# Designs tried in a protein design chat: VHH binders against Glutathione S-transferase TCHQD (TCHQD). Part 17

Target 1, 266 residues: Glutathione S-transferase TCHQD (TCHQD), of Arabidopsis thaliana (Mouse-ear cress) (o80662)
Amino acid sequence: MQLYHHPYSIDSQRVRLALEEKGIDYTSYHVNPITGKHMDPSFFRMNPNAKLPVFRNGSHIILDTIEIIEYLERIAEVSSGIEDATFNREVVEWMRKIREWESKLFTLAHIPDNRRLYVSKFLRMVVIARMAESPDLASAYHRKLREAYDTEDKLKDPGALRRSKDHLLRLLDEVETKLEGTTYLAGNEFSMADVMLIPVLARLSLLDLEEEYISSRKNLAEYWALVRRRPSYKKVIGRYFNGWRKYATLVKTWMFVRVRSLLRKY
Key: E = the ipSAE of ESMFold2; O = the ipSAE of OpenDDE; V2 = 0.75 times the mean of E and O plus 0.25 times the DockQ between their complexes.

## First folded at step 7 (VHH; framework vhh_7nfr_2)

Design e5 (from d1 with T28K S30D; at its last look DockQ between E and O 0.70; V2 from the best seeds 0.00; counts 0 for: pae E 11.2 > 2)
Fold by OpenDDE, look of step 7:
Structure e5 (fold): chain B 266 residues (1-266), chain A 123 residues (1-123)
Amino acid sequence: as target 1 above (266 residues)
Amino acid sequence: QVQLQESGGGLVQPGGSLRLSCAASGFKFDSYAMSWVRQAPGEGREWVSSISSSGGSTYYADSVKGRFTIARDNVKNTLYLLMDSLKSDDTAVYYCARDYRYSGSYKPYFDYWGQGTQVTVSS
């Protein structure tokens, strides 16, 4: 089994957390979307949407995060001979609900404009270069280019940004209410619902919004403290986000993008 | 309100082909795995085929493998079943069913059903 992912990708974190929690071994491949690696023709043919993560088991490729998690649940069940009690209707409903909030716009809105625009331009140039190299994929690359422009337009729309924020607030309020009665989202046991939520909280922390969005909610704050103690969290997210380490990958990536831009090597 | 409406059933000769459609409304179609289930006269319901929410994964019963193809159009909110090389044993009412999961292949949990469409294979 192979996983193409990036440590800072929320959906990648979700799948990796699931893998760790289930004790499933996999081969890890890092694909950095900021540097445009996800636009490489070989990878792009397999994944025309150019979204991470990508899961492969032999000839079977899964691109959807929740489908991957469900697949992993099945693997775990078959291996153990025991039906996993955490994979129930309530868990699936939470997973779906949490996924409905798209983090991309919210995240980009909290990045300085100069850096954001620089990377955006860089990625557009990468796509254009790939189009020239692989004419057979031109239509799909054009779609990605359009999406990039659409994203920029949304970032200029105060209404869109507000809607994204309000959606997050509603989600967190609902989670806060649920956690009044249970230790975890779908009950007193850790489940894949938690796997979906944890990366969202981690993103908020990464953006220095922990006090505003997490600490201001009593139950959520306790929950956040609890889940960060898990070995899976430490391995998947903590390793990259703790202390000064959170800047290391970003700085490295930024330097790489700058150098490539200067050299016009896309 | 969740609604599933099957169409495309009818009378066909052995070896013939049919295309079933299921129009879905009242929910986010692309967030649910979908399935076809059939019921022959005097028999219980039999699972026929499933497709994941994205359409990336398809599953078939052994009895229809190689002959039937399940597909979906998430823009049109429609589920399809292409049936080729039909046999007399394929005669049944075919139902469209929604699975609340994203993949219904391993353990399907159907929460909504259509009214069904009759498929009759006879000479």
Scores: ipSAE 0.152, ipTM 0.581, lowest interface PAE 2.6, mean pLDDT 91
Fold by ESMFold2, look of step 7:
Structure e5 (fold): chain B 266 residues (1-266), chain A 123 residues (1-123)
Amino acid sequence: as target 1 above (266 residues)
Amino acid sequence: QVQLQESGGGLVQPGGSLRLSCAASGFKFDSYAMSWVRQAPGEGREWVSSISSSGGSTYYADSVKGRFTIARDNVKNTLYLLMDSLKSDDTAVYYCARDYRYSGSYKPYFDYWGQGTQVTVSS
């Protein structure tokens, strides 16, 4: 089993948490989307949306996060011989609800414009170079280039940004209310609903927004402290939120982007 | 209010083909897996095929694998079932069903059903 991911990608964290909680062995391949590695032709052929994560089992490739998680549930059931003893509709409903929140625009809106625009220009130049190098993929790369420009246009729409923030606030209020009665999101046992939520909270922590969104909510704050003690959290997220590792990753990524841009070698 | 309306059924000869359609309204169609379920006279309902919310994953019962194709159009909010090489034991009322699971898991849960469309295979 192989997972192509990046430690700071929300959906990558979701799939990795599911793998760790189910005890499924896999081979981890890091792909940094800020450096444009997800646009390399071989990876792009496997993953035409150039999004992370990409899950592979033999010749079977799955790109959608929730489909990956449901596939992992099937693999775990076959391997262990245990039928899913309880179907929990609430887990699935929470997974849908959490998935619906648009994290990309929210994240980009909290990154300083000069850094974001520099990286955006670099990535557009990487796409243009790949189009020239791989003419058979040119239409697909061109669509990716259009998506990049469309994203920049959305970032100029204050209404879209406000709706994303309001959506997050409503989601976290619902979570706060639910956690009055349960230890975990969908009950008193850890579930795939928690797997979907934890990376949202980790993203808020990464953006230095814990106090505004998490600490202001008593039950959510206790939940956040609780889930960070899990071995799966420490391996998938906590290891990479260590201040030195986070700093080293940012410096390495920025140096790569700046050097390649200055040399105009994409 | 969730509404599912099947169409395209009819009488066909063995070996013939039909295309079933299901028009969906009253919910965000592209957020739900969808399934076809059939019920032969005097029998219980039998799952036929499922498709994920994005259309990226499809699943088939062994009895129809290789002969039936499920598809969806998330712009037109329509689910399809292309049935080829029809046999007399395919005779049933075919229902469109909403599965609230994302991938149409082997353990689907259907919360809304259409009224059904009759498919009859006889010479």
Scores: ipSAE 0.000, ipTM 0.377, lowest interface PAE 11.2, mean pLDDT 83
ESMFold2 (binder alone), look of step 7: mean pLDDT 82; pTM 0.828

Design e6 (from d1 with S57T S103T; at its last look DockQ between E and O 0.01; V2 from the best seeds 0.00; counts 0 for: pae O 6.4 > 2, placed apart)
Fold by ESMFold2, look of step 7:
Structure e6 (fold): chain B 266 residues (1-266), chain A 123 residues (1-123)
Amino acid sequence: as target 1 above (266 residues)
Amino acid sequence: QVQLQESGGGLVQPGGSLRLSCAASGFTFSSYAMSWVRQAPGEGREWVSSISSSGGTTYYADSVKGRFTIARDNVKNTLYLLMDSLKSDDTAVYYCARDYRYTGSYKPYFDYWGQGTQVTVSS
């Protein structure tokens, strides 16, 4: 089983948390999307949306985060010998609800414009180079260019940013209410609903928004402290949020982008 | 209000082809696996085909493998069934069904159904 991912990708964290909680062995391959490696033609052919993570089991490739998690549930069900286990509807409904929040727009709105635009330009140049190299993929690469421009337009729209924030606030309020009656999101046992939520909270922590969004909610704050003690969290997220490791990753990524841009070697 | 509207049924000769459509509204279409289920005259409902929420994984009943193709368009919120090499045994009302899961029917869990579209294959 192989996973192509990046430690700071929300969906990568979701799949890795699921793998770790279920005790499923896998081979980890880091792919940094800021360096454009996810746009290489061989990877793009396997993954035409150029999104992380990519899960592979033999010839079977799964690209959708929740489809991957449901596949992992099936593997755990078969290996445990529980053949008639009902996949919990409440867990799926929480996973769906949490996924519907647009984390990308929210995240980009908290990054300084000069750095964001520099990386955006670099990635557009990478796409143009790959399009010339692989004409059979040109329409898919062109779609990625259009998506990048559409995102820039949304970042200029105060209404779009407010709607994303309002959606997050409603989601966290609903979570706060649920946690009054249960230890975890879908009950008193840890579930895949928690796997979907924890990376959202980690993203807020990464953006220095923990006090505003998490600590202001008593039940959510207690939950956040509780889930950070799990071995899965420490391995998948906590290890990479260490200040030194976070700093080293940022420096290496930025140097790669700057050098490749200066050499016009995309 | 969840709404599933099938269309594209009709009368066709053996060996012919039809393309069924199912227009979905009232929910986030791309967050659900979808299926086609059919009911022949005087029989129970029979699962035909399923497709995952992303469209990346498809499943077919043995009776239709190689002849039917399931597809979805998550921009237009539409599910399709392309039926080729139709046989008299394919005569049935065809229903569009929603699974509450993302992956589809290795264990089917349908929660909403369309009203069906009639397919008749007669010599």
Scores: ipSAE 0.380, ipTM 0.745, lowest interface PAE 3.1, mean pLDDT 86
Fold by OpenDDE, look of step 7:
Structure e6 (fold): chain B 266 residues (1-266), chain A 123 residues (1-123)
Amino acid sequence: as target 1 above (266 residues)
Amino acid sequence: QVQLQESGGGLVQPGGSLRLSCAASGFTFSSYAMSWVRQAPGEGREWVSSISSSGGTTYYADSVKGRFTIARDNVKNTLYLLMDSLKSDDTAVYYCARDYRYTGSYKPYFDYWGQGTQVTVSS
């Protein structure tokens, strides 16, 4: 089994957490979307949406995060001969609910404009270069370019930004209410619902919004403290986000993008 | 500091029963799945059984299914293994391990282990 992912990708984090919590071995491949690696023709052919993560088991490729997690549950069930209780109706409902909030716009809105625009321009240049190299994929690459421009338009729309924020607030309030009676999101046991939520909280922390969105909610704050103690979290997210390390990958990536831009190597 | 301490091991005849206990401290016991792992002389560590954080789900190796029962008391921070119909092949050091995995079906990724308790099944 192979996983194409990036440590800072929320959906990648979700799948990796699931893999760790189930103890499933996999081969890890890093694909950095900021550097445009996900636009490479070989990768783009199997993943035309150019979204991470990509899960592969032999000839079977899965692109949807929840579908990947469901697939992993099935693997675990078949291997153990025991039905996994973590994927009950309530868990599935939470997983879907959490997925409904798209983090991209919210994240980009909290990045300085100069950096955001620089990376955006860089990525557009990468796509254009790939389009020239692979004419057979030109239509798909063009779609990605359009999406990039659409994203920029949304970022200029105060209404869109407010809607994204309000959606997050509603989600967190609902989570806060749920956690009043349970240790974890779908009960007193860790489940794949938590796997979906944890990366959201980690993103908030990464953006220095922990105090505003997490600490201000009593149950959520306790929950956040609890889940960060898990070995899976430490391995998947903590090693990248803890202390000064959260800047290391970002700085490295930024420098890489700048150098490539200066050299016009797309 | 995370601590796990096994007890209850000993010498028993084939067909006999034992009850192992593991006292846990230094962490929120109810937040973690727990497992028993055993190691026979000259052999590698073998997964025996796992139990979910709440105790609602249990898992067993094929070799012990129907004979062993894993349980936990989250108020007492204690993990148990009830071993019935013991066989000579069950002779091993039994370890309590904190399992951050939900399932014990795959390669173990345990972060903390006890010192182990010796179980000897002999006539």
Scores: ipSAE 0.019, ipTM 0.307, lowest interface PAE 6.4, mean pLDDT 90
ESMFold2 (binder alone), look of step 7: mean pLDDT 82; pTM 0.831

## First folded at step 9 (VHH; framework vhh_7nfr_2)

Design f1 (from e2 with S57N; at its last look DockQ between E and O 0.81; V2 from the best seeds 0.00; counts 0 for: pae E 4.7 > 2, grease 24.8 > 24.2)
Fold by ESMFold2, look of step 9:
Structure f1 (fold): chain B 266 residues (1-266), chain A 123 residues (1-123)
Amino acid sequence: as target 1 above (266 residues)
Amino acid sequence: QVQLQESGGGLVQPGGSLRLSCAASGFTFSSYAMSWVRQAPGEGREWVSSISSSGGNTYYADSVKGRFTIARDNVKNTLYLLMDSLKSDDTAVYYCARDYRYSGYYKPYFDYWGQGTQVTVSS
């Protein structure tokens, strides 16, 4: 089984948490979206939407995060012979609700403009170069270019940003209320609903927003402390959020982008 | 309000072909797995085929494998069933069904159904 992902991608973290919690072995391939590697022609042919993660088991390729998790549920059932208690209607409804919040717009709004615009320009140049180099993929690359411009327009719209923030606040309030009665989101046992939520909280932590969004909610704060002690969290998220590894990744990524921009080698 | 409206049924000769359509409204179509289920006269409902929310994965009952193709258009919010090499025992009312899950990967969980469209295979 193979997973193409990046350690800082929310959806990649969701799939990796599911794999670790279910004890499923896989081969990991890192693809860094800030350097444009997810749009290299060979990867783009396999995944024209250029979204992470990409899961592969033989000839079976699955691109959607929740579809991947549901596939992993079946694998775990077959290997253990036991129905997985972490998958039921309530779990699916939580997964759908959590997925509906658009994390990309929210994340980009919290990145300094000079860095964000520099990376955005770099990635647009990568797309343009790939269109010229791979005419058979030009239509798909053109769609990605248009999406990049649309995202920049949304970042200029205060209404869109406000709605994303309000959506998150309502989601976290609902979670806070649910956790009054249960240890985990969908009951007293860890489930795939928690797998969907934890990377959202980790993103808030990465953006230095814990105090505003997490610590202000008593039950959510206790939950956040609890789930960070899980071995799956430490392996999938915790190891990549420590100071040195995070710093090294940022430096390598920025140097790559800067050098390629100066050399006009996109 | 969730609505599923089937169309495209009719009378066809053995060996013929039909294309069924299901127009979906009242929900985010691309967020749900979808299925076709059929009911022959005097019998229970029989699962025919399922497709994942993204359309990337398809599943078929053994009785229709290689003859039927399920497809979806998430822009037009439409589910399709392309039926080839039709046989008399394919005669049934065909229903469009929504799965509350994203994947149609085994053990679907239907929460909404269409009204059905009649397919009759007869000489």
Scores: ipSAE 0.249, ipTM 0.675, lowest interface PAE 4.7, mean pLDDT 85
Fold by OpenDDE, look of step 9:
Structure f1 (fold): chain B 266 residues (1-266), chain A 123 residues (1-123)
Amino acid sequence: as target 1 above (266 residues)
Amino acid sequence: QVQLQESGGGLVQPGGSLRLSCAASGFTFSSYAMSWVRQAPGEGREWVSSISSSGGNTYYADSVKGRFTIARDNVKNTLYLLMDSLKSDDTAVYYCARDYRYSGYYKPYFDYWGQGTQVTVSS
């Protein structure tokens, strides 16, 4: 089994958490979306939407995060011979609800404009370069370009930003309410619902929004403290986000982008 | 309200083809795996095929593998079942079913069913 992912990708984190929680071994491939690696023809052919993560088991490729998680759940179930009661309807509903909030716009809105725009321009140049190299994929690359422009437009739309924020707030409020009666999101046992939520909280922390969005909610704060103690969290997210480490990958990535831009090597 | 409405059933000769459709409404169609299930007279319901929410993954019962093709149009909120090389044993009421999961892999979990459409394969 192969996973193409990036440590800072929310959906990648979700899948990795699931893998760790289920004790499933996999081969890890890092694909950095900021450096444009996800636009490489080899990866792009496998995943034309250029989104992370990509899960591969032999000839079977899954691109959807929840589908991957469900697949992993089944693997675990088959291996154990025990039906996993944690992947019930309630869990699926929470997974769906959490997934409805798209983190991209929110994240980008909290990145300094100079850096954001720099990376955006860089990625557009990468896509253009890839189009030239692989004309057979030109249509798909063009779609990605359009998406990039659309994203920029949304970032200029205060209404869109507000809607994204409000959506997150509503989600967290619902979570807060739920956690009043349960240790975890879908009950007193850890489930894939938690796997979906944890990376969202981690992202908030990464963006230095923990106080505003997490600590301000009593149950959520306790939940956040609880889930961060899990070995899966430590391995998947903690090792990258704790302390000064959160800057290491970002700095490296930024330098790489700058150098490539300066050299016009896309 | 979740609604599933099957159509396209009918009488066909062995070796013939049919195309079933299922019109979905009342929910975000693209967020759910969908399945076809059939029930022959005097028998229980049998899973036929499933398709993931995105349509990227398809699954088939061994009895229909290579003959049936499941597809979906998430823009039209429609599920399809292309049935080729039909056999007498394919005679059944075919139901469209929603899986509350995304993938529908290995073990589907259905929460809503259509009314079904009759498929009769006979000489």
Scores: ipSAE 0.247, ipTM 0.624, lowest interface PAE 1.7, mean pLDDT 91
ESMFold2 (binder alone), look of step 9: mean pLDDT 83; pTM 0.838

Design f2 (from e2 with S57K; at its last look DockQ between E and O 0.01; V2 from the best seeds 0.00; counts 0 for: pae E 15.4 > 2, placed apart)
Fold by OpenDDE, look of step 9:
Structure f2 (fold): chain B 266 residues (1-266), chain A 123 residues (1-123)
Amino acid sequence: as target 1 above (266 residues)
Amino acid sequence: QVQLQESGGGLVQPGGSLRLSCAASGFTFSSYAMSWVRQAPGEGREWVSSISSSGGKTYYADSVKGRFTIARDNVKNTLYLLMDSLKSDDTAVYYCARDYRYSGYYKPYFDYWGQGTQVTVSS
């Protein structure tokens, strides 16, 4: 089994958490979306939407995060012979609910404009370069370009930004309410609902919004403290986000983008 | 309240065709994968077909592949099962069921069922 992912990708984190929680071994491939690696023809052919993660088991490729998790659940069930009670209706409902919030716009809105725009321009140039190299993929690359412009338009739309924020707030409030009665999101046992939520919280932390969005909610704060103690979290997210480490990858990525831009090597 | 109501069942001759419908209400239909399940007399429930929430993916039991077509209209909140080349072995009560799994890619899990519609294939 192969996973194409990036440590900072929320959906990648979700899948990796699921893998770790289920004790499923996999080969890890890092694909950095900021450096445009996801636009490479080899990867792009496999995944024309250029979204992470990509899960591959032999000839079977799964692109949808929840679908991947469901697949992993099935693998775990078959291997253990134990019916997993954690993937019940409530878990699935929460997984869907959490997935409804798209983190991209929110994240980008919290990145300084100069850096955001720089990366955006860089990625557009990468796409253009890839189009020239692979004309057969031109249509799909054009789609990605359009999406990039659309994203920029949304970022200029205060209403869109507000809607994204409000959606997150409603989600977190609902989570807060739920956690009043249960240790974890879908009950007193850790489930894939938690796998979906944890990366959202981690993103908030990464963006230095933990006080505003997490600590301000008593139950959520306790939950956040609890889930960060899990070995899966430490391995998947903590190793990258804790302390000064969160800057290492970002700085490296940024420098890489700058150098390539300066050299016009896309 | 989630409601599923099947219709379109009946008596047909072998080789005949039927179109089943399932009217859904009480939930966001377009957000759920849907399935058809049948139960023959004296037998357990058998999965027949599933369709993803968007309708982009369809799945069939081997026993009905090439003969049955599952479809949905998310505007009308209706699930369909087109049954062609019907066989005596297709005789069963057919249920529509909501799949609470996201994709329905693997074995479906159902949380709501209709009352079923009788399909009888007999000469």
Scores: ipSAE 0.005, ipTM 0.283, lowest interface PAE 12.0, mean pLDDT 90
Fold by ESMFold2, look of step 9:
Structure f2 (fold): chain B 266 residues (1-266), chain A 123 residues (1-123)
Amino acid sequence: as target 1 above (266 residues)
Amino acid sequence: QVQLQESGGGLVQPGGSLRLSCAASGFTFSSYAMSWVRQAPGEGREWVSSISSSGGKTYYADSVKGRFTIARDNVKNTLYLLMDSLKSDDTAVYYCARDYRYSGYYKPYFDYWGQGTQVTVSS
């Protein structure tokens, strides 16, 4: 089983947490979206949406995070001999509710403008170069270019940003209320609902927003401390949020982007 | 309904000090980052300072760094700006603003404003 991902992608973290919690071995391939590697024609043919993660098991390629997790649930079901997997409807409803929050817009709104605009311009140039080099994929690349401009427009809209924050606040309030009665989001046992939520909390921590969104909520704060002790969290997220690894990744990424921009080698 | 009311402005000589206050109501004050923004006569609004919801992190514009201190009291639902070493360039109406985003020195996004309090630094 193969996973194409990046350690700082929320959906990549969700799939990796699921794999680790279920004890499923996989081969990890890092694809850095800031450098535009997910736009290379060979990867793009496999994944025309250019989104991470991409899960592969033999001939099965799965692109949607919830579909990947559902597949992993079925693998665990078959291995254990459980034919009638009772999918917990509450778990599924939490998973979809959590995914509905637009994390990309929220994240980009908290990145310094000079860095964000530099990377955005670089990636648009990469898409344009790939479109010229691979005419048979031109319509798919054109769609990605339009998505990039749409995102920039939304970042200029104060209403869109306010709605994203208000949505997150409502979600976290619902989580806070639920955790009054249970240890984990969908009950007293860890579930795939927690797998969907933990990377949201990790993103808030990465953006230095933990105090504002997590610590202000007693039950959520206790939950956040609890889940960070899990081995899956430490391997998938905690390892990459340590300053040394984060610093090394940032340096390599910026060097690549700046050299390629200066040399016009997209 | 969100309400922000500034006070503490006035006339001060250069080198003097002032303490601005902003009383907040109609929302959970401790759940939001807060900012001070100023507007000089004939100018656009300029971000001055931001503080995290708990008060643990503070940010300042370069023009005021080292001279101004932002603080908050989450029990009294009050935001403060302690201004020291005031200069004539600090003359402005100072607004208390709810910062929609916790990136106060990355082009802040404000959704609610107070009416402002006048600060005048004059010989």
Scores: ipSAE 0.000, ipTM 0.176, lowest interface PAE 15.4, mean pLDDT 82
ESMFold2 (binder alone), look of step 9: mean pLDDT 83; pTM 0.842

